# Designs tried in a protein design chat: miniprotein binders against Serine/threonine-protein phosphatase CPPED1 (CPPED1). Part 4

Target 1, 314 residues: Serine/threonine-protein phosphatase CPPED1 (CPPED1), of Homo sapiens (Human) (q9brf8)
Amino acid sequence: MSAAEAGGVFHRARGRTLAAFPAEKESEWKGPFYFILGADPQFGLIKAWSTGDCDNGGDEWEQEIRLTEQAVQAINKLNPKPKFFVLCGDLIHAMPGKPWRTEQTEDLKRVLRAVDRAIPLVLVSGNHDIGNTPTAETVEEFCRTWGDDYFSFWVGGVLFLVLNSQFYENPSKCPSLKQAQDQWLDEQLSIARQRHCQHAIVFQHIPLFLESIDEDDDYYFNLSKSTRKKLADKFIHAGVKVVFSGHYHRNAGGTYQNLDMVVSSAIGCQLGRDPHGLRVVVVTAEKIVHRYYSLDELSEKGIEDDLMDLIKKK

## First folded at step 5 (miniprotein)

Design ri (from R1 with Y57F)
Fold by ESMFold2-Fast, scan of step 5:
Structure ri (fold): chain B 314 residues (1-314), chain A 94 residues (1-94)
Amino acid sequence: as target 1 above (314 residues)
Amino acid sequence: SPAEKILNEIIRLARQVLEQAQKYGNTEIAQEALQIIREAVQALENGDEQRLEEALFLLRMALSIIAQELGNPDVIRLARQAIKLVEDAIETLQ
């Protein structure tokens, strides 16, 4: 077995696309289908959070390894197999240049190699993956390790957009890269509108908002009010139905006009009262239905029949 | 005055950043930024009008470094809130 066969985990998104889903085969409605969404495995955060020192305490992550292995094992047992498994950022805790980053990265790669090869991985960058203020160097390192930081792909007539939300938070050290994403996004949204996609769905690490579009700036967990409103309006105009995010380590979200903002809680460290878990997302011709499962629930019982019945409808 | 209210709020938030970030600022860059914040806050507290513009500029720069360097969400939130108020103060005092 070659590195290329194993490299399906780390090299899927290239040239702003995902080779596992060729556009020529995926442009027409072929649903219903489902996918699995996880966020924030963030190897190193549980100990860092428990010590009250997120910058110094990231030197242990055995619990995150076990939780992520449980998640992978639960996903691999699902029948029918999900179309893909998306991780909505903060793959590891140690930011670029910080201690334990290499070790955390290699451990996560090892765990993710266990994902069934029939289930493509979709990897979204978080602030811990590229820095609170990304640079050309931190973006390039991410792309070399995990694949492109922003890209689009089609599954059964549905357009999926993966965005680097750190460019919305602080592009001050890489303004040209931010401009490139903005131009690319406007083009993708135009394509969504022109081609009348069944649905358009966005993945980005930082939520637009946690509860409502008009909420105050949190200065960390949500995008600034001016930025979130501009993005939300662009998404609504293009027919985007839902934005999925991590970052908050709690389940949250709300609806603005016809756009759902869904914040999914963490595989790793929990900052609220939610269990460690995964979100099951079912896509039908009419609607997108999702539900958060604890790792134990999904591992022991699989997906509830009411969601699976939606996949069997034609 | 509105300017005095903003300056007092800046001082209070910057002091909270200093208190919390001192536990987490282990890099040389973060330590240098914390020292700049401390000096800028002292200048603002002393009411030295001749140094006001310089203190606000240095405070904005140092708070930006803290928000960039540290991984603690609470520290980042406080630093960014303080930056917004510093920008408002600069605009108000022009």
Scores: ipSAE 0.221, ipTM 0.690, lowest interface PAE 4.8, mean pLDDT 88

Design rl (from R1 with Q68M)
Fold by ESMFold2-Fast, scan of step 5:
Structure rl (fold): chain B 314 residues (1-314), chain A 94 residues (1-94)
Amino acid sequence: as target 1 above (314 residues)
Amino acid sequence: SPAEKILNEIIRLARQVLEQAQKYGNTEIAQEALQIIREAVQALENGDEQRLEEALYLLRMALSIIAMELGNPDVIRLARQAIKLVEDAIETLQ
């Protein structure tokens, strides 16, 4: 049995790519298509947040299980099926070494086994998955459990980049790993330019910004001003259209030049007024159109006809 | 020690945020953030070295939330000052 067959529940990224989407078949435009984005199921956070329990990884998460099960059921009912389901980090709440991390991980794997096998999972690391200050050991643990922390894949002529944003937040305990991602990213952005991809799209857990590139550092929810500007300029130069993130547990975002920053609210714990939900992302030859749906809306009514018409009209 | 001075200043500023924010924080989000700040400050005051890093990260997060949620200039100023010192503490102690 291969590692992918043994894993069964999702297509783990390995060797900085996803086997579910072979590049030789996916390099040419074959859209339009759509995918589903969720963020922060973060099993354990609702209890930890409500009680201020800073000693534990959250000792109850039944509500997060139910919400994530509802998300999976809603996704499985969609017709046509989405190309993939991406989770933009903070899969569980308990940080490396903390109580209930193993139990939260086992429960999330069980829930994710229910995802239709035809819909690959794309998993992005968040700060709770690898630590606010990652180490070689916490990164290695994540890669064994969930797959590579950064990688690229192609779908129908569109390049997708998954980044470990914790290396941008605090690389002090793993500077060589941060340098490796920086070099790899520059190579991927060069490939995007050389191959004239239809679109390039980035997934990372921490947003570049919440409203504006020039906003003040909030010291947790956005990347520092110097870091976000450097990354945004690299993305713009390479033709990246949009960055999708979680972390903020509220819908947010803005535009800087031709780059959209899209922050999606959580499947799990909400910190704002948004409902628990998922983002539907439609990719056409000309543009990327997206809309946030509550879990109830998506479960009961599916995707609105205006978005679905973009997918059906080839 | 320098670390103790930074932690004491963080506690002082976080306490001032609690005082100012309580006057304006009537939403569930604001009340939850204020509770996290209270618990984190208590952990820092108790001098529990094993819980120090987690308390600092929770404090940074909750201070950011309360500053954005309330939009009050005094709360924003105090929270930003506290967050800057929390970042300094995380870099030096972690």
Scores: ipSAE 0.020, ipTM 0.533, lowest interface PAE 7.5, mean pLDDT 87

Design rn (from R1 with A67R)
Fold by ESMFold2-Fast, scan of step 5:
Structure rn (fold): chain B 314 residues (1-314), chain A 94 residues (1-94)
Amino acid sequence: as target 1 above (314 residues)
Amino acid sequence: SPAEKILNEIIRLARQVLEQAQKYGNTEIAQEALQIIREAVQALENGDEQRLEEALYLLRMALSIIRQELGNPDVIRLARQAIKLVEDAIETLQ
């Protein structure tokens, strides 16, 4: 009876969880395993950025379609199959209310329908998906289209947390929604600590930082110094080992104490020198190992043996 | 080359300024600055030493426009980083 499920391709996060991974079956260590992370397919940005016209949602995105189709085809060929494919926000370029938003959304849905049904999709909201300053209305629109903006799920004894980082950037139009996420996050981090999860991993669109915790505020690509320090300390105390983000359209990151900040470059528009690509993330009992692959590398050669061999060990 | 690395960093910062200007609603000046930066990139790709000096002058002009006409302190701070990078590029090339 679900209209959202009638299309048959997406299991949307609902009730702050992901039904594809029932907690009852996933709470105990069953690794090692791996997943694929992409960011910023951002249909519409390549043309808008190339012409310098970013006022609208971009009127052309055929290149982003082809890049995202290449990504999906590369993922579908992997053996063994990844546990899930996560997209770390900025699914489309057109901000809420802007031209081309509906068409970009429908094209991305069409492309993502080609993902192997055995590989669940994990969708993270970005600023272009809900607005730089989100409102109750823009958050609700995202949740209807793609699923919950923040939620948790378990895979093989590992806790995954998806956060709406726009509440950390500018909650001024929806302070009660920000407070609700804060309370929920504190509860999830308490669960991580009490259940002695093998690892806890966070996905959010905006990086805590690009190189170091003490770096200056960028005012766009990183969270403010006061905010990033508060979040990092909460994560460290709960045993979170890594935060994965997009937003920067370049590979970046660093380490603060025992917390890794990993910024992954884009499937779509590149703002630096990185190729269009995907990050392979291998989760073992002892460590989390990751490597960025260009779409061409992953399409032609798959995942290198040194990473895949980690999955074959106890 | 080192000059190419610096130029790509300037382009990165200019595009970041455009995103900030879009966030705050003034994109016309950022678009003009980005266009001047693209012209500078083309001059550098085609050129001898004098074309490099012309390109750096155009980059300095673009960053001056961003600095003087964008009234948002966040955007101005970003533009100052880009201006410093242009000055460093000029120093390196000379």
Scores: ipSAE 0.005, ipTM 0.192, lowest interface PAE 14.1, mean pLDDT 81

Design ro (from R1 with I76R)
Fold by ESMFold2-Fast, scan of step 5:
Structure ro (fold): chain B 314 residues (1-314), chain A 94 residues (1-94)
Amino acid sequence: as target 1 above (314 residues)
Amino acid sequence: SPAEKILNEIIRLARQVLEQAQKYGNTEIAQEALQIIREAVQALENGDEQRLEEALYLLRMALSIIAQELGNPDVRRLARQAIKLVEDAIETLQ
């Protein structure tokens, strides 16, 4: 497929930026605004979880299709429209090279084609999308399928950073790619400081922590203590207010100094007691306010007036 | 002692693996591995010093099987945490 054919469906991030939001038009404060965050549609996981074998790729995912279709329909109905819809990784369950990966990918692409063309998609890589231990090949596959694994974009004076957190988890098979992201991130954080962005917000699949910066290493659901402290300090120094993540399939998080760590529960398979849902994130000049909605709540009632009233204030 | 603290943490994690695994269907090999985990934990809890090294090796092997067979992310995470501590304990035994 040509670049035009490939890009026509999802406005793929390329060259470490997102063409849907040209920097020239978005560098000045134009808020307040809101966006929708989902995580872990992870087509295939419900079946894999029920059988106790999450390595086989899951051979059924009709429930995840229905849940994600409900999410898309709810989002499309919102007025005013959200600025974008971000998916915080684990788009599909089947890891690179595993059975059902191609079929899960094509089904997710079909569902995502139904998102209103006025609402850009922002896609974050998860461990199931590129592997627990990524390689140059698995990263390249992701970039061909979905777009760049890390990039930045501006919306109304707010800097958004999308990071490939698998480089923080285990870069052993692609150390040069990890180094390239580190250098790029330092440059983006410098730009945030120099341009006095209204806010800087980070999306990455793996949470820095689940409850507190000093919590013990989980070895799967949080980044190692040394890594999360180094990243949190860099974010705080640059004025980053919030990190949004998935991966945990439960709502969680906490605050370290002035940095909020927000872990959002899944559109797909739940590992806790949270309903399948989406997070509404409102960005004002002073603060970032967010709330998790079940898919049923958002579909039936939309966004509550107290959050929508914040969008009307300038 | 520090060694006692590490063993208690291994026992705690292994028991969590057993509790979580009860929620899921098992292959015959997974069921056998869970039984080995139960026996190894009991040996460690009873303070059987003569069986300590044997119990740690059996626990490492059985947890590795559980991590491969059950596939469940929570069970795999707990099993990997326990395996790491068991490996550290085996190393300190020389």
Scores: ipSAE 0.000, ipTM 0.198, lowest interface PAE 15.2, mean pLDDT 84

Design rp (from R1 with K84L)
Fold by ESMFold2-Fast, scan of step 5:
Structure rp (fold): chain B 314 residues (1-314), chain A 94 residues (1-94)
Amino acid sequence: as target 1 above (314 residues)
Amino acid sequence: SPAEKILNEIIRLARQVLEQAQKYGNTEIAQEALQIIREAVQALENGDEQRLEEALYLLRMALSIIAQELGNPDVIRLARQAILLVEDAIETLQ
């Protein structure tokens, strides 16, 4: 599949923007609205996890296909339609260059093509998508396959920022790309401050923290203390309300000053006791309200009335 | 049982950590932590019910040390995944 075909089939980020939401039509408040967030479908991880060989790409992923198809079917049935469906990284399990990567990628593309065309896809890169230590080549591969690794878009007066968190984890093989994202992010945060956006929301794969800003470095599931504090400070000063992440395969998070860190559990392999699920996020003029739903709950009962009533408030 | 499944998964991950970490762990701290992992895994495999909780706590501690001491991201990932399952096993047993 070519980049042109990918762009035609999916709402792909290009030129650090998302064409599905033109800024000129989306810069003024016209909420409330809601969107759906999923994380870590990670085709291949259930098998890799069960064998204890998580460096392997996993040679079976039928369960992840079924779970992700259930997620797509549940989303497609929602009324009104969500504004978009964001996947917060680790789209597939196989790292760049590993066995089964191509097959996992093609299967995920097939599943995602079933998403209602009226619901744009927002794709965030995870460490399995571009490598724990990204290179120019692995970043380029991701961008060709899925779209830009970092970009911004506006929906109804709200600024959304998608970041490549692997540059914060280990930029040693691509320091110029990390510097380019840093400069771009500073410019986007400046725009958020100057335009007095209704809200600014960040999506990135790796959480800033799992429970508290001052927690110890995990060296994998959270960003280093120095990095997370620097980013959190920048976000707070720009008026960012919340950061949404995956990576942990458990629901987690906390609040630092006026910034919420929300870690969503996985569509695919669970590492804790949470069910396979999706997060419903409602954006009002005053606040952002969210709730995690199991795939079964969302499929059978839809979204609870208390959340949907927030969308009906003028 | 769910508890047996979790324990078997912990053992598999811990053994994978041992295999991968031996390629990188040459400090005294790393070697000591790897030895604690070996001993904890043996206690789990031997099915000593009286030492099960102790073995899980020691394994959690040693896996955390390996994650901090070694600079290999894949070893860190495996160790952290094992720690999550150990935390679940401890919660289930208590």
Scores: ipSAE 0.000, ipTM 0.228, lowest interface PAE 17.0, mean pLDDT 86

Design rq (from R1 with E91Y)
Fold by ESMFold2-Fast, scan of step 5:
Structure rq (fold): chain B 314 residues (1-314), chain A 94 residues (1-94)
Amino acid sequence: as target 1 above (314 residues)
Amino acid sequence: SPAEKILNEIIRLARQVLEQAQKYGNTEIAQEALQIIREAVQALENGDEQRLEEALYLLRMALSIIAQELGNPDVIRLARQAIKLVEDAIYTLQ
């Protein structure tokens, strides 16, 4: 995190928590509120994908810079300001140790420094950020650069959990780190039940599923069937309402029992028909309502009145 | 070597995906993914170690997209078999 101040509070989760939201002030319901979710700015992917460039690993990312700057500018203009801006992984395209990784990282840090300081950043690791098969070394590198790979924080009586989903995809080179996250997660879910949180919400890069809990293993875009069912059952038992993910570069998702799986399309490279965009997530005492906006829509018109009306004082 | 055997199997399955995909009409998204598969397979066939890991990452992503876009059981089966081998190859490179 060379781009952040030494204190780096808005760019770095530490000690499995986020200093921007002191627990003493955030444990009781103080909603409604909203936050903004983006995914996969993934500086470098547009060039690599569009040209079939297997040689350079994404040696150009000017379009991703412009798109992410547009996203930041749109967010900064919102009134009232969102409680936070979460990026659901794949911050950059270049894998650990690969060409252009340092340059992509420094450019993203520069763009993110423009986010209004009143709007904390919540950063989620993706497979390109820590590797498809993470190691202690790649996890440590991520934590030095961006902050903790998993952590929790409270906002107005709502528990937010950020998970490193690469431990669920392939923990074979770091089984002790995976076990540590599992133990920590079980503890956080227990706290959610004990404190009767208004809602519990999970952010992780890889979706549990794209359409249905019983769908076949994709081996890339969804977690394995055994893993997704185990996690979904844990979340449901603890009262988690929704899991937000990126990774798929398309809007997708479904519902399993009372758990929503929401896959949000990319700020950067699109692999489907969705526009480059951001998801607006409104949290009320009764429900979580969300809607995907193209960057142009959000920049030009802001958030639609029906969503904003949910946030207004009664 | 074991790695060479896996790479050859990936190339074979990816070529079969390309062959089967020719039997179906393609969306723009499918056409983009098929082009990525062609580029990645060529990189793997040329034995260029510098291109290897990036080619495998792009290939895995493109194969998954083809499986979803075409919806044909044979294409899905072949693509998923190839993706599984690509995962194994990426794991051994890391």
Scores: ipSAE 0.088, ipTM 0.638, lowest interface PAE 5.7, mean pLDDT 87

Design rv (from R1 with I65F)
Fold by ESMFold2-Fast, scan of step 5:
Structure rv (fold): chain B 314 residues (1-314), chain A 94 residues (1-94)
Amino acid sequence: as target 1 above (314 residues)
Amino acid sequence: SPAEKILNEIIRLARQVLEQAQKYGNTEIAQEALQIIREAVQALENGDEQRLEEALYLLRMALSFIAQELGNPDVIRLARQAIKLVEDAIETLQ
């Protein structure tokens, strides 16, 4: 590991946990608190998508750099500081082995080094980070670059689970790795039930669904109907309240029984009409409240008083 | 028939992949795979029963490559839909 990594610039998950939040200090309710969620900075996608030129993994990403810098500056200005900043996958556009991948990765690392050291980074893998069909090699590359692809951590009595959703999408080249995550997940969900966590929250790149549990398979933006129903039922039985995802580059989601599926739009390239933005997520003892902010709104006005009042323990 | 319905749906999705790949661009490496897709679709449309399994196999391989190579969400979505049906058709032929 580099000194910068060890020093907390990247609070990289290792050993399936995040050292920034020691479980022994974080297992009891100590909320309310909030965190910031971004998705799909995806350096390289704006030019590739807008021009139809997908060569070289998107050979221009200056706009994504500026947008992500604006996001970091907005986050750093928040008072009180958020507990962490989570990026829900597709950190860069260039898939494993593609041109511009190294340059996109180094540029994103440079931008993320500007995040206040008091705000841990939580990094989730997306399909562009490890491939649509992951391999042991692409997973290992991600873990070496960014930290573990799946892990858990506790904040103030709340259990957070980060999952590698590519194993749910297509595990055909790495079935043993998929099996390992499945066994680990079942263990974490058991822990959630046994410890009666205040809330359990899941981060994964690919949404379970975009609007409803019974929607048709999209074959790209949502998990297959059989897979999403199996996962949703496991989450509900373990007391998971919400799954946060990216991937869709639009705000979307719905509710299935007591489980919320929240799809957050992108910091980078938009595929719909949402502004480039970040989601503010407030965790109280009773509920999880969230709201999507454009980068301009958050940088100019900060978080609205109705959400901040929940954080002040009034 | 169910088999004919699956085959027609494969052709429809593969043609949409070709249209989206052309619309959103392609790499020099992807051009060979796109040509294989075109050739496989033509074989399926011509009703060449003796080359049906070979055409489906080549189509599956080329669609998988295009999905990975282009990285475009619409191309990936359509290619994966087509791949699933191609795999179902290949199993049916065996």
Scores: ipSAE 0.007, ipTM 0.216, lowest interface PAE 12.7, mean pLDDT 85

Design rw (from R1 with L58I)
Fold by ESMFold2-Fast, scan of step 5:
Structure rw (fold): chain B 314 residues (1-314), chain A 94 residues (1-94)
Amino acid sequence: as target 1 above (314 residues)
Amino acid sequence: SPAEKILNEIIRLARQVLEQAQKYGNTEIAQEALQIIREAVQALENGDEQRLEEALYILRMALSIIAQELGNPDVIRLARQAIKLVEDAIETLQ
């Protein structure tokens, strides 16, 4: 894909940055502001999960199309417009090389093209997007289709970091790519400290933990205890206040020291009892406030006044 | 013994992987991996000490294929848990 196509449609990340938010214009505090976070539209999963056959890549995803279209329509109606819309991984259900992957990808691209051009789209890779065990080939495919798998950008004095959490889960087939992300992340965290960013916020698909830093390894829904503690300590040292993730298809999370782990439920298939929804995240100079909305709530009533008042307070 | 407990737990988890993965794994790669898991589990159950290390390496490989190929979180979770115990058992034998 050309740079013109990337910049014109999805605001694709390139060169480990997002052109929609040039650092030169965004490095100083210009808040408060808000953004919208969704996770796991995962076209194909509802049918696959309901039949118990999650291996086939899902041969029907009309409901996920409708849900994601509803999400886009709700976001486009918001006033003032959110600064960006981030999707925290598992964009489609079919893993690399599996049936229906191309069709699911093209349908999601079509739906996402309806997002207001004034609202940049931030895309995070999930395990279904690059594989449970990523390879150089699956990472390259993702980058050609959606943009860089890890990158940073600035909005109004706040540093946002997008990480490929599959390198933390299983880097065995691409150890050099994992090492490159680790080095890049250490540099970004150093920049956060040196430039005294107002906040640093992390997006990654797999949660550090679901409830507590000391919880047992789940072997799927959370990062291993050794890995999550190492990452959490790095984040805390650099002043990261919150990590947002998907993957669990349920709202969850907790706090470790001064770091919040926020797991947001799915736009698509629910594995728990939460409604299909989106998370509204308000960033003030002092704190980050967020709330999960069902798609119906956000579509019908918009954002509640108590959250919007945080943006209007001077 | 601790080693006996680890081996019994590996067999238990591998059998659960076989039961759950057969419900979801219909690709040729998944079917081949499931057959290799069945053969490795049988070798471990037969108590052939001379082939124990070989069976553990083969089991780890096949479980890794299942964890890579299948999309069901419960199957992946079971396979990865079994892999960790297999790695612990292999370290014990060295």
Scores: ipSAE 0.039, ipTM 0.580, lowest interface PAE 6.6, mean pLDDT 88

Design rx (from R1 with S64G)
Fold by ESMFold2-Fast, scan of step 5:
Structure rx (fold): chain B 314 residues (1-314), chain A 94 residues (1-94)
Amino acid sequence: as target 1 above (314 residues)
Amino acid sequence: SPAEKILNEIIRLARQVLEQAQKYGNTEIAQEALQIIREAVQALENGDEQRLEEALYLLRMALGIIAQELGNPDVIRLARQAIKLVEDAIETLQ
């Protein structure tokens, strides 16, 4: 158990919570504020994608290191500092048990250690982190390496929920773990309703949908129609405003009954035409405003004044 | 000033946390958090205005870790009291 883990002690969610944001102190509205969201640094994928061999662990990831270092440097320069930096899954490319997984993990830990200690890391599991079909062993490995796979935390009156979406995709090898998350989620959504949170926001790796709640099953990039509708209805009933995801390596999303589904493109490998980037998310008392920035834009110019002005309004 | 009184009270409580928690801080995580508290307290005592915001955020996070890592009720109470004042200071001094 090493102190050399990414972000030191502050990156690790434990006991289904994040110590950097104690619930008792964060339950009242104290906004506006903002946070930074990245997805899919996925060390190893750029080479694997370019060669057409995405089933191996990817044997080259120097570009992903440089891109993720650029992201960290851009975030560290922001003033005021963001409340946290969330990574929406697929931290590395190598699936559990695959070659280069250990090396990719150690390199990502090294890069993430450069995140300003005052900016907590929020880490979401992706399919490459725990497997397309997770097991108790792959979940335990993730939790030991990065922290809890699902948890909640409060910031300034806003409830944040981190979900392990692989239990929604294929729980066949760990049905008891899926049931535990389901029960925990129902409890968290009940708390959101009882405490009258200003907003509730969900992070999960796999999008509910890419464009529309009624879209056809993609069998990889979106959750099945039955599952996404059940989850969306639960979220809407509890007052969840937005779900943020990665996985698709393109910017996408839509709205269903006042629930926004926001899919963010990757820090690492792009599968569409979007630049490598980060999403800036501003939380006000009335609304959640977000915008995707290329790494170059954020590094060179920072956050545009129209978004930063929202943070100055009380 | 009210801000000066809050900062002095934060320093006092954080030092009490350090004193009590050293008896129970045996994990690497607890030791790292205690070191962060020491560094943050030193920055606040030195009156470094450019480091003030960083020190307050680091102190809030490290106190939270101590409260979670150490199950001692007295340490938890002191840490939570200090966190409350740190949050008040962040709001007041920015």
Scores: ipSAE 0.000, ipTM 0.158, lowest interface PAE 23.1, mean pLDDT 85

